# VHH binders against q9y6x5: the designs that were tried, part 105

Target 1, 379 residues: q9y6x5
Amino acid sequence: LPPKLLLVSFDGFRADYLKNYEFPHLQNFIKEGVLVEHVKNVFITKTFPNHYSIVTGLYEESHGIVANSMYDAVTKKHFSDSNDKDPFWWNEAVPIWVTNQLQENRSSAAAMWPGTDVPIHDTISSYFMNYNSSVSFEERLNNITMWLNNSNPPVTFATLYWEEPDASGHKYGPEDKENMSRVLKKIDDLIGDLVQRLKMLGLWENLNVIITSDHGMTQCSQDRLINLDSCIDHSYYTLIDLSPVAAILPKINRTEVYNKLKNCSPHMNVYLKEDIPNRFYYQHNDRIQPIILVADEGWTIVLNESSQKLGDHGYDNSLPSMHPFLAAHGPAFHKGYKHSTINIVDIYPMMCHILGLKPHPNNGTFGHTKCLLVDQWCI

## First folded at step 3 (VHH)

Design r11 (framework vhh_5j56_2)
Fold by OpenDDE, second read of step 4:
Structure r11 (fold): chain B 379 residues (1-379), chain A 128 residues (1-128)
Amino acid sequence: as target 1 above (379 residues)
Amino acid sequence: QVQLVESGGGLVQPGGSLRLSCVASGFTFSGSDWYAIGWFRQAPGKEREGLSSISGSSGGSTSYSDSVKGRFTISRDNAKNTVYLQMNSLKPEDTAVYYCAAGPLYDRSYFSKEYDYWGQGTQVTVSS
């Protein structure tokens, strides 16, 4: 029986939620599997970039999804969550479901994972759902499990995406104990439903399941705003992406724009593209704009507007508040093992190993995940 | 902002001892189960070399390179948010700029060279 893997993402599930809230079902899942307490994600810490990093093992500069909002100056194309279907944006990398599907006697399935409803390198998942936020988790789960159980060729890799607790994190802020408790309880219940369904279908013992997320969430406040309009006239630049990492396309001399912004706020770092810190691995792509603004944790960049978000993400990927977790269960994983930290790009080579796939060149380190796997040495 | 500041470097004779300090600011090292602080050194014309690390966990797991094992000891003072490197039996070949760095603890056995934060370094010179 070929190995099977289900990759599940709960968007915006901050790692320390596991410490601050109760998750009976997830804890049971972890007890019978493995936990990585902190996953260092990629900069910027946004949804589309990080989800694509999970399935490609690449930094954002390499796979080309460098933000949730992008602009290509040559083609004049725009990318956004409402405009993400052009393969142009995705074709700079090969995601794992494409690699898997091109193997003999294998197919891939997807429930609303970013990029899965787009033909990438002229290949689209054999089974997929078009993104629709109104579709319930149950429906997504039912489709995924049906495909895992009844497909020919068999589905050996599947993805499942859910928008919470990210949406709620934005709305309530991660420090709202009352509202976030409710939200996170629902997430735990969904995990319970997932496990139960897998057991009912006889998949639980043989299916590898990874539950992870793309980023965390930091608390924002109306008291922590950076107003760009106080520093530069909006006619001097185009805003490609706003907060907490603003992508600036100058309409005048870049140096002049930079000089107007560099001292705009003590809580914001301003970088020319060539001066972006190397640790971000966020420089070598044409889709990265000439100037980026990086707000400090918890600060929001605004344009004469009040932020309506009480939580946000996208900040420095070294910040713990930006880090998600990873839990896994299945024949490939140990039972009752906890691990401190991995890089989010490390997930890709691990998944390739589990599935017996040859990985494309990637930035992941397989060695970081060896302790999670029963067939590997852990020193 | 996270900052690391090294101190304690200087000139010492062979066989002598030095104690380096790395003071961390901008984050609490203690309780950071997923982070470690490591000591590195770089001699002129040589690559940067990892020497020792200590995790932020309550247990404070430590590691040492073979080059310094038995001579160097890493420790921490949580109250001072400081990591120390006690260097004994110093040799001329230990002459280098010494750096402390903070970064994720990826594995018990694998200490990544990719650290998030670095100090400016402190010069250690071992000479007669």
Scores: ipSAE 0.021, ipTM 0.565, lowest interface PAE 4.1, mean pLDDT 93
Fold by ESMFold2-Fast, scan of step 3:
Structure r11 (fold): chain B 379 residues (1-379), chain A 128 residues (1-128)
Amino acid sequence: as target 1 above (379 residues)
Amino acid sequence: QVQLVESGGGLVQPGGSLRLSCVASGFTFSGSDWYAIGWFRQAPGKEREGLSSISGSSGGSTSYSDSVKGRFTISRDNAKNTVYLQMNSLKPEDTAVYYCAAGPLYDRSYFSKEYDYWGQGTQVTVSS
């Protein structure tokens, strides 16, 4: 029987939550599996970019989903509510479900992972749900488990996405212990439901399960705002993305816009595209704008306004507050092993190995995840 | 100061129609083609859901959730700085507080809660 893998994401699950709150169900999962304490995500530390990096093993400049709001200067298309399902945006990479369906006679299933409701290189997940935030975790889980048990060709790769704790992290901020405690307890209960459902259906012992996230969360404040209107007049630029990484498309000479911005606030860095730090791997794509502004952790860039967000993400990917974790259980994984750090792009080649797929060229390093796997020699 | 004010809510019979209005004042943006205005709703004890969005300087780009597609229509009147949500064939399950929100897109589609400006909400009740 071919190996099977279920990849689960809880959006915005900051790694340090594991140390500050109790997760009895997740801790039982980890006890018989593996834990990676920090996953170093890609810059920008945003939902669409990092979810696509998990399933492609590529930096954002390489897979083309460079932000949650973006503009392609060559085609003059904007990535927004009206065209986020246009394959154009997603076609710069080949996600693992496409590889799974094309290399072997296998099926893929998806409950709302970003990109799975889009035909990418003319291939869409064999089974999928259109994105709808009102659909319960239980309904998503019911569909995924039904497809894992009742499909020909067999479903060997399945994804499950859940919006929390990101939505509550934005609304309350990660330092609101009362509200975050309630939210995180509900997530742990959902993990308990997931494990119980898989056991009830006879899937648990033969299924590889990865639980991870795309980014963390940091506390924001009305006392930490950068008013972009105080820096530069609207007539000089078009705004593509605002906070905490602003994407600026100049309407006048780029150097003049840069000079108006470069010393405006001590709490943001201003980069010409070619001067973006190499460590971000955020330069070589037409969807990266000529000037980017990067706010310091916990600072929000605004347009003469107050922000509704008490928590945010998108900041420098070296910040521990931006890091998620990865936990895994199943026949491919060691039991009771703890690892400190991997890169988020390393998840893709590891998953390809587990499924017996040949990975497309990618930015991950298989060696970084070898110690997690029972069939590998650890250094 | 940016302000969004919703109006047009109320009580309506099943199968009826309502038009919600969202008036923006003090709203500033740099390139209207790169931001969206969206409609959301939340019923007591349920999650907030995204319904529809409109973007572009002329309102050229629109999106709808599957639950309202074909029944609801979003439109913009730039001269009045107003966005409308025309709601037809209303059902009891459409009962909720309806919010408009505006700003640059930070997250996935109008289903995201990452809008910068929010109105206070207007109650819609569909009952016999």
Scores: ipSAE 0.005, ipTM 0.324, lowest interface PAE 10.8, mean pLDDT 87

Design r12 (framework vhh_5j56_2)
Fold by ESMFold2-Fast, scan of step 3:
Structure r12 (fold): chain B 379 residues (1-379), chain A 128 residues (1-128)
Amino acid sequence: as target 1 above (379 residues)
Amino acid sequence: QVQLVESGGGLVQPGGSLRLSCVASGFTFSGSDYFAIGWFRQAPGKEREGLSSISGSSGGSTSYSDSVKGRFTISRDNAKNTVYLQMNSLKPEDTAVYYCAAGPLYDRSYFSKEYDYWGQGTQVTVSS
């Protein structure tokens, strides 16, 4: 029987939520599985980039999804979460569902994971749902479990994506304990529903399940705004992405634009592309713009306006507020094991190992996840 | 001063068509490609529902809620600084106040993109 894996993402689930709120269903899952307390994501700490890093094991400069809003200067193409169906944007890497379908006669299934409703290298997930935020978690779960039980060739890799707690993190901010408590309790109930559905369908004992997230969340404020219009006139540049990482395409001399920006605010760093810190692994791609602005944690870049966001992410990936967690359960995983930290790019080679797939070259290190797995020696 | 003004609403019979227009002032679609534009509706006693969105960059794949997919089409005219919602095969259930909204490009939202600027709304009534 081929090994099976379900990868679940709750968008924007900051790691320390686990310590500040009660999760009875998730804690039961962890008790008989494994927990990685912190996952160090890739820069920029945004939804599309990190979801693609999870399934490719690559830094953003290597997989090409470098932001949620992108511009390619050579082809003159624009990308956003509402204009993401062009395979051009996704073809710089091979996600695990493509490898799963091509190396063995196996199927993949997807409920809303970024990229799964796009043909990548002429291969689309065998079963998928077109992205629609209005579709309930229950409907996504019903489709995934139906496909896991009723597919030929068998579905061996399945993904399930949910937008919370990210949407509420943006709206209320992560420090709003009353509203976040309500949202996080609902997520824990959804995890309970997931486990119960898998048990009822006879899937639980033979299925590997990973529950993770793409990033965390930090508190923003109307007292922490950077007004880009006070720095530079709109006629001098095209804005590709705004906050908290602004992507600037100059219409005049790049050095002149840089000089207008570099001293504008003590709460953002201004980088020429070649000066972006090496630790970000955010430099070697044509979709990374000539000038990048990086706001300090909790600061929002605006254009002569207020922001209604009380929480945001996209900040420096060294910040603990940007880190998610990873929990897993199933025949591949130890029971009752806690691990401190892995890199988000390490998830891909671990998943390839579980599925018996040969990974494409990647930035992850299998050794970082070996202690989670029953078939590996943890020394 | 950012402002959105909707027009094109009115009374229409079931099966009819309407085209809503949203004209923006205080920002331009041909300027910085950072605004997302969406159409929303709210019927009395119901929550606001997201219907369709188009990215702040020129054109591309548009997003639609399942309730309007295949019947409604969003488009933009950057030269006129206007976003349109073409509504076909209208049903009594489509009766609502329709709002245009604009904001910076954000991450995925659970129900709808979070928008900073809203129009005053335009009433659409589908009745015989």
Scores: ipSAE 0.007, ipTM 0.342, lowest interface PAE 9.2, mean pLDDT 87

Design r13 (framework vhh_5j56_2)
Fold by ESMFold2-Fast, scan of step 3:
Structure r13 (fold): chain B 379 residues (1-379), chain A 128 residues (1-128)
Amino acid sequence: as target 1 above (379 residues)
Amino acid sequence: QVQLVESGGGLVQPGGSLRLSCVASGFTFSGSEYYAIGWFRQAPGKEREGLSSISGSSGGSTSYSDSVKGRFTISRDNAKNTVYLQMNSLKPEDTAVYYCAAGPLYDRSYFSKEYDYWGQGTQVTVSS
């Protein structure tokens, strides 16, 4: 039988939550599997960009989902919602479910993972759910497990996405220990439900399961706001994305806009596109705007207004608060092994190896994940 | 199939009050806890301005721009799938077309111009 992989994402699951809260079900999963304590995500540290990096192994400048709000300077198209179904936005890369279906003639299944309800290179996940935040984790799990057991050709790659703890992280902030404890306990219970369901269906012993996330979360405050309107008039630019990374499209000369912004706040860095730090790998794409503003951790960029966000993400990917973790269990993985750090782009070539797929060219390094795998040498 | 329909605009005297309504179809506010509903306005020849927002969750969180804080109140009625903007102490400067918009709570500011769904607008004119 071909190897099977279930990739699970809990949006906004900061790695340090594992040290500050109790996760009995996740801990039992890790005891018989592997844990990567920190996953260094891609910049910008946002949901859509990082979810697409996980399944393509590419930096955002290469896969084209460079933000949750985008403008393409060549075609003049706007990406105005977080679930735009125009294939144009997604076609700069080939996600793993497309490779799985085309290369190995197998099926893929998806419950809400970003991009899975969009035809990419004329290929949509064999089984999928149209995005709807109101659909319960239980219903998503029921569909995924049904498809893993009852499909022909067989489902060999499946994805499951859940919006928490990101939604609560934004609402309460990660420092609200009472509310975050409740939310994280519920997530641990969902992990317990997942494992129990897979065991009851006879899938557990032969299925590879990865539990990961796209980014972390940091505390924000009404005392840490950067008001763009105090520095530059709206008539000088079009705003493509606001916070914590603002994407600025000048209506006048770029240098003039830059000069108005460069001293706007001590808590924000202002970059001309060509001056964006190379370590971000965030420069070579027409959807990256001529001027990018990057707020310091915990600061929110606003337009003469307050912000309700008590937590946010999108910040510098070197910040530990922006890092998720990765846990995995299954026949491909060692038991009881802990690893310190991998890059989020390394997940894709590892998953391709597990599934026996030839990866498309990517920015990941297979060597970074080999110590997790039973069929690989750690040296 | 998601639609937002504004109503309640009209002509009002300075110092008067109006209540705008935004009725949603194609989704429910209580079931869409990850969505925010915002009110915006645009006067002729001016850029669109964010005014107020409320989360789509029960109990909701609210925000207001400085220009309307203390004068405007946002609220919701989940049974009617409706969000309201109560506008008090209206000034000639409040004359604009008022829009409601809906978008994901996570991944963007409530006052972002990057909301997913927009209504067609309702005219508010404040004059004697």
Scores: ipSAE 0.000, ipTM 0.212, lowest interface PAE 12.5, mean pLDDT 86

Design r14 (framework vhh_5j56_2)
Fold by ESMFold2-Fast, scan of step 3:
Structure r14 (fold): chain B 379 residues (1-379), chain A 128 residues (1-128)
Amino acid sequence: as target 1 above (379 residues)
Amino acid sequence: QVQLVESGGGLVQPGGSLRLSCVASGFTFSGDDYYAIGWFRQAPGKEREGLSSISGSSGGSTSYSDSVKGRFTISRDNAKNTVYLQMNSLKPEDTAVYYCAAGPLYDRSYFSKEYDYWGQGTQVTVSS
């Protein structure tokens, strides 16, 4: 029987939540599996970029999903709708479900993972659900488990995406212990439902399951706003993305726009594209705009001195508040092992190893995840 | 004040068609506010089920649950600030109260627990 892997993402699950709240179901999962306490994600610390990095092992400048809102200067296309299904945006990389289907003639299944409802290099996930935020976790799980048991060729790679705790993190902020406690308890219950369903269907003992997330969350405040309208008039630029990383496309001379922005706020760094710090790996792509503004942690860039968000992400990927975790269970993984940190791009080559796939060239390092795996020697 | 009002429900025979309307007030499908609109239903004794969504941005992206894909079509009329759900080939199991919901997009998109504005619901009964 070929090895099988289910990759689950709970959007916006900050690693520190594990220390501040009780997760009895997740704790039971980890007890007989592995935990990576922090996953260092890619910059910018946003949903689409990091979800695509998980399944390609590439930095954003290499896979082309550089933000949740993008503009491509060469083709003049706009990606401003989270449900945009144009393959153009996704074709700069080959995600693992495509490799899985093409190398081994196996099937892939997907419940809402970003990119899985899009044909990429003329290949779409064998089974998938078109993105619809209103579809319940239970329906997503029912479809995934049905496809894992009832497919020919067999489904060997499956993905499951859930929007929480990200939306509640935005709405309430991560410091709202009362509301976040309720939300995180519900997430833990969903993890319990997942494990119970896999056990009931006889999948649990032979399935590799990874539970992870794309980023964390930090507290924002109406006292920490950067009003871009105070810095520069709308006639000088086109806004491609706003907060906390603003992507600026100048309508006039780039240097003039830069000079209007560079000293506007002590809580925002202004970069010409070529001056973006090398450690971000966020420079070599036509979808990265000529000027990027990076707000300090907890600061929100606004046009009208108002913000609806009490929590946000997208900030510097060195910030622990931006880091998710990774937990895993299954025949490929040790039992009761804790690891401190991996890079989010390291997940892809690890998953390729588990599935017996040859990875496409990537930025991950297999050595970083060796200690998690039973078939590898840990130093 | 944001408000959503559903209409177009009623009694219909199996195999029939019905068009639901959702009229929005207090915001528009264009401009500074980026809103998505979703259609949900709740049958007696069941959890609320998501059916379809459409973004409030220009062009708009549509999505459908497997239970209604190919039978239901979501569309918008930005000039009338209205979202429609065209329901074809109706079955007795489609009997439910149908709700329209709206909220701002948080990072990726809406989800059922975080829609900020809900309509009052409109009853659809498919019976012979």
Scores: ipSAE 0.008, ipTM 0.297, lowest interface PAE 8.8, mean pLDDT 87

Design r15 (framework vhh_5j56_2)
Fold by ESMFold2-Fast, scan of step 3:
Structure r15 (fold): chain B 379 residues (1-379), chain A 128 residues (1-128)
Amino acid sequence: as target 1 above (379 residues)
Amino acid sequence: QVQLVESGGGLVQPGGSLRLSCVASGFTFSDEDYYAIGWFRQAPGKEREGLSSISGSSGGSTSYSDSVKGRFTISRDNAKNTVYLQMNSLKPEDTAVYYCAAGPLYDRSYFSKEYDYWGQGTQVTVSS
């Protein structure tokens, strides 16, 4: 039987939550599997960019989903969560479900992972659900487990996406122990339901399962606002993305816009595109704007208004608060092994190895994940 | 400071039409601002469902959930700083509180996940 893999994402699951809250079901999963304590995500630390990096192994400048809101200077197209179905935005990379379907006679299944309801290089996931936030975790899980039993051609790669704890992290902030405890307990119960369902259906022992996330969450405050309107008039620029990484398209000379912004706040770094730190790998794409503003952790960029967000992400990917974790269980993985850190781009070549697929060129390093795998020598 | 005010709800017969309005204050739907505006609904005992969205830019893209595609139309009037939801061929199953939501241009995701500002809602009841 070909190897099978289920990739599960709980959006905005900060790695540090594992130390500060109880997760009995997740701890049982980890005890008989592997844990990577920190996954260093890609910059910017946002949902769409990082979900696409997980399944392509590419930095955002390479796969083209450089933010949750984008403008392409060459084609003059605009991207938002309301127009994410245009293949134009997704076609700069080949995600793993497309690789899975094109290299072998295999099927993929998807419950709402970003990009899976879009035909990419004329290939859409064999089984998929159009995004709808009202669909329960249980319904998504029921569809995925049903599809994993399809055999002509066999479903070998499946994805499952859930919006929490990101939505609650934004609403309450990660320091709200009472509300976050309630939310995280519900997530742990969903992990328990997932494991129980797979065991009941006889899938558990032969299925590789990865549980991960795209980013973390940090506490924001009304005391930590950067009012962009205090530094520059709206007539000088077009705003492509605002906070905590603002993407600025100048309407006048770029240097004049830069000069108005560079001393706006001690809690914000202002970069001309060519001066963006190399370590971000966030320069070489037409969708990255001429000026990028990066707020310090916990600071929110606003336009002469308050922010409703008590938690946010998008910040510098070196910040531990931005890091998710990765846990995995199954025949490909060691049991009871703990690893300190991997890069989020390393997940793609690891998944290709597990599925027996040849990876497309990518920014991941297979060697970084070898210690997790039973068929590899760890050095 | 940012406010969204919904209006246009009410009681309508099955097969009827309603037009909801969402008026924004504290920000503007200028051609150069990329605020995302969405319509959502919540029926008793159900989770909030995303229905439609429009960007705040000139020529902004529109999106619709499968449950309302072909029946509902989202549009905007920048001069009035208003977003509309035209609802046609209404069914009893469309009975819900309808919400307008907006976010500053950052961290866009599917529908309600990243929206920062919400109106108080307007009741739509489809009954004979």
Scores: ipSAE 0.005, ipTM 0.264, lowest interface PAE 11.3, mean pLDDT 87

Design r16 (framework vhh_5j56_2)
Fold by ESMFold2-Fast, scan of step 3:
Structure r16 (fold): chain B 379 residues (1-379), chain A 128 residues (1-128)
Amino acid sequence: as target 1 above (379 residues)
Amino acid sequence: QVQLVESGGGLVQPGGSLRLSCVASGFTFSGSDYYAIGWFRQAPGKEREGLSSISGSSGGSTSYSDSVKGRFTISRDNAKNTVYLQMNSLKPEDTAVYYCAAEPLYDRSYFSKEYDYWGQGTQVTVSS
């Protein structure tokens, strides 16, 4: 039988949560599987960009989903979360579910993973759910397990996405021990439900399962605001994205806008596109704006307004607070192995290897994940 | 400070129509994609359900939950800084308190259930 893989994302699951809270179900999963303690995500550390990097193995400048809100200077199109169904935004890369369906007679299934309800290169997962945040984890799980167990041609790749703990991380902040404890316990219970369902259906021993996330979360405060209106008038620019990475499209001379912004706050860096640090791999795409503002960890960029958010992400990807983890279990993976760090772009070539797929050119390095796999030699 | 005020709720018979309004202050839709606005509802003893959102640059972009798609329409009037929810073919199951909520541009995502600013809600009751 061909290998099967279920990729699960809990949005905004900061790696350090594993050290500060108890996860009995997740710890049982890890005990007989593998744990990568930190996954170094791509910049910017946001939901759409990093979810697409996981399934393409590409930096944001290469796959084209460079933010949750975008403007394309060549086509003059605007992207927002309510307009993400235009294939234009997603067509700069080939995600793994498309490759899975095109290389052999295989099916893919998707419950809410970003991009899976959009035809990409005229291909959509054989089984999918249109995005709707109101659909319960239980319903998503029921559909995925039904499709994994009873499809012809066989579903060999499946994805499952859940919005927590990101939503609660924004609302309460990661330092709210009481509220985050309740949220994270609920997530651990969902992981227990997932494992129990797979065992009851006879899938558990032969299915590869990856549990990961796209980014972490850091504590914000009303005492750490950068008021953009205090340094530049709205008549000088169009705002494409605000915080913590502001994307500025100048309406006047770019140098004049840059000069008004560069000394606005000691708690943000201002970059001309060409000066964005190479380590971000965030420069070579028409959807990256001429001026980018990057707030320091825990600082929020606002327009003469207070922020209700007590937690946020999008910050520098070198920050441990921005890192998720990766846990995996199944026939492809060692048991009881812990690894310190991989890059988020390394997940794609590892998944291609597990599924026997030829990866599209990508920014990941298979060698970084070889120690996780039973069919590889790690020295 | 961002504030949202809902209005337009009331009692209607099954098959009837209502238009809810959400007036925003402290920010503007005019010439700006600064905020996404969503409509949510909560019936007694049930979790809050997302129904519809509107965001995007000039022209706007809309989304709908499957439970209301084809019956409800979201729109905005930038001159009045107001978002509307036109509700047609109402059913007893639509009985709930309806809320509008606003999300800053940097955090607009179909994947987030949490909005930063919420109104107080307006009651909709569908009964004969």
Scores: ipSAE 0.000, ipTM 0.252, lowest interface PAE 13.2, mean pLDDT 87

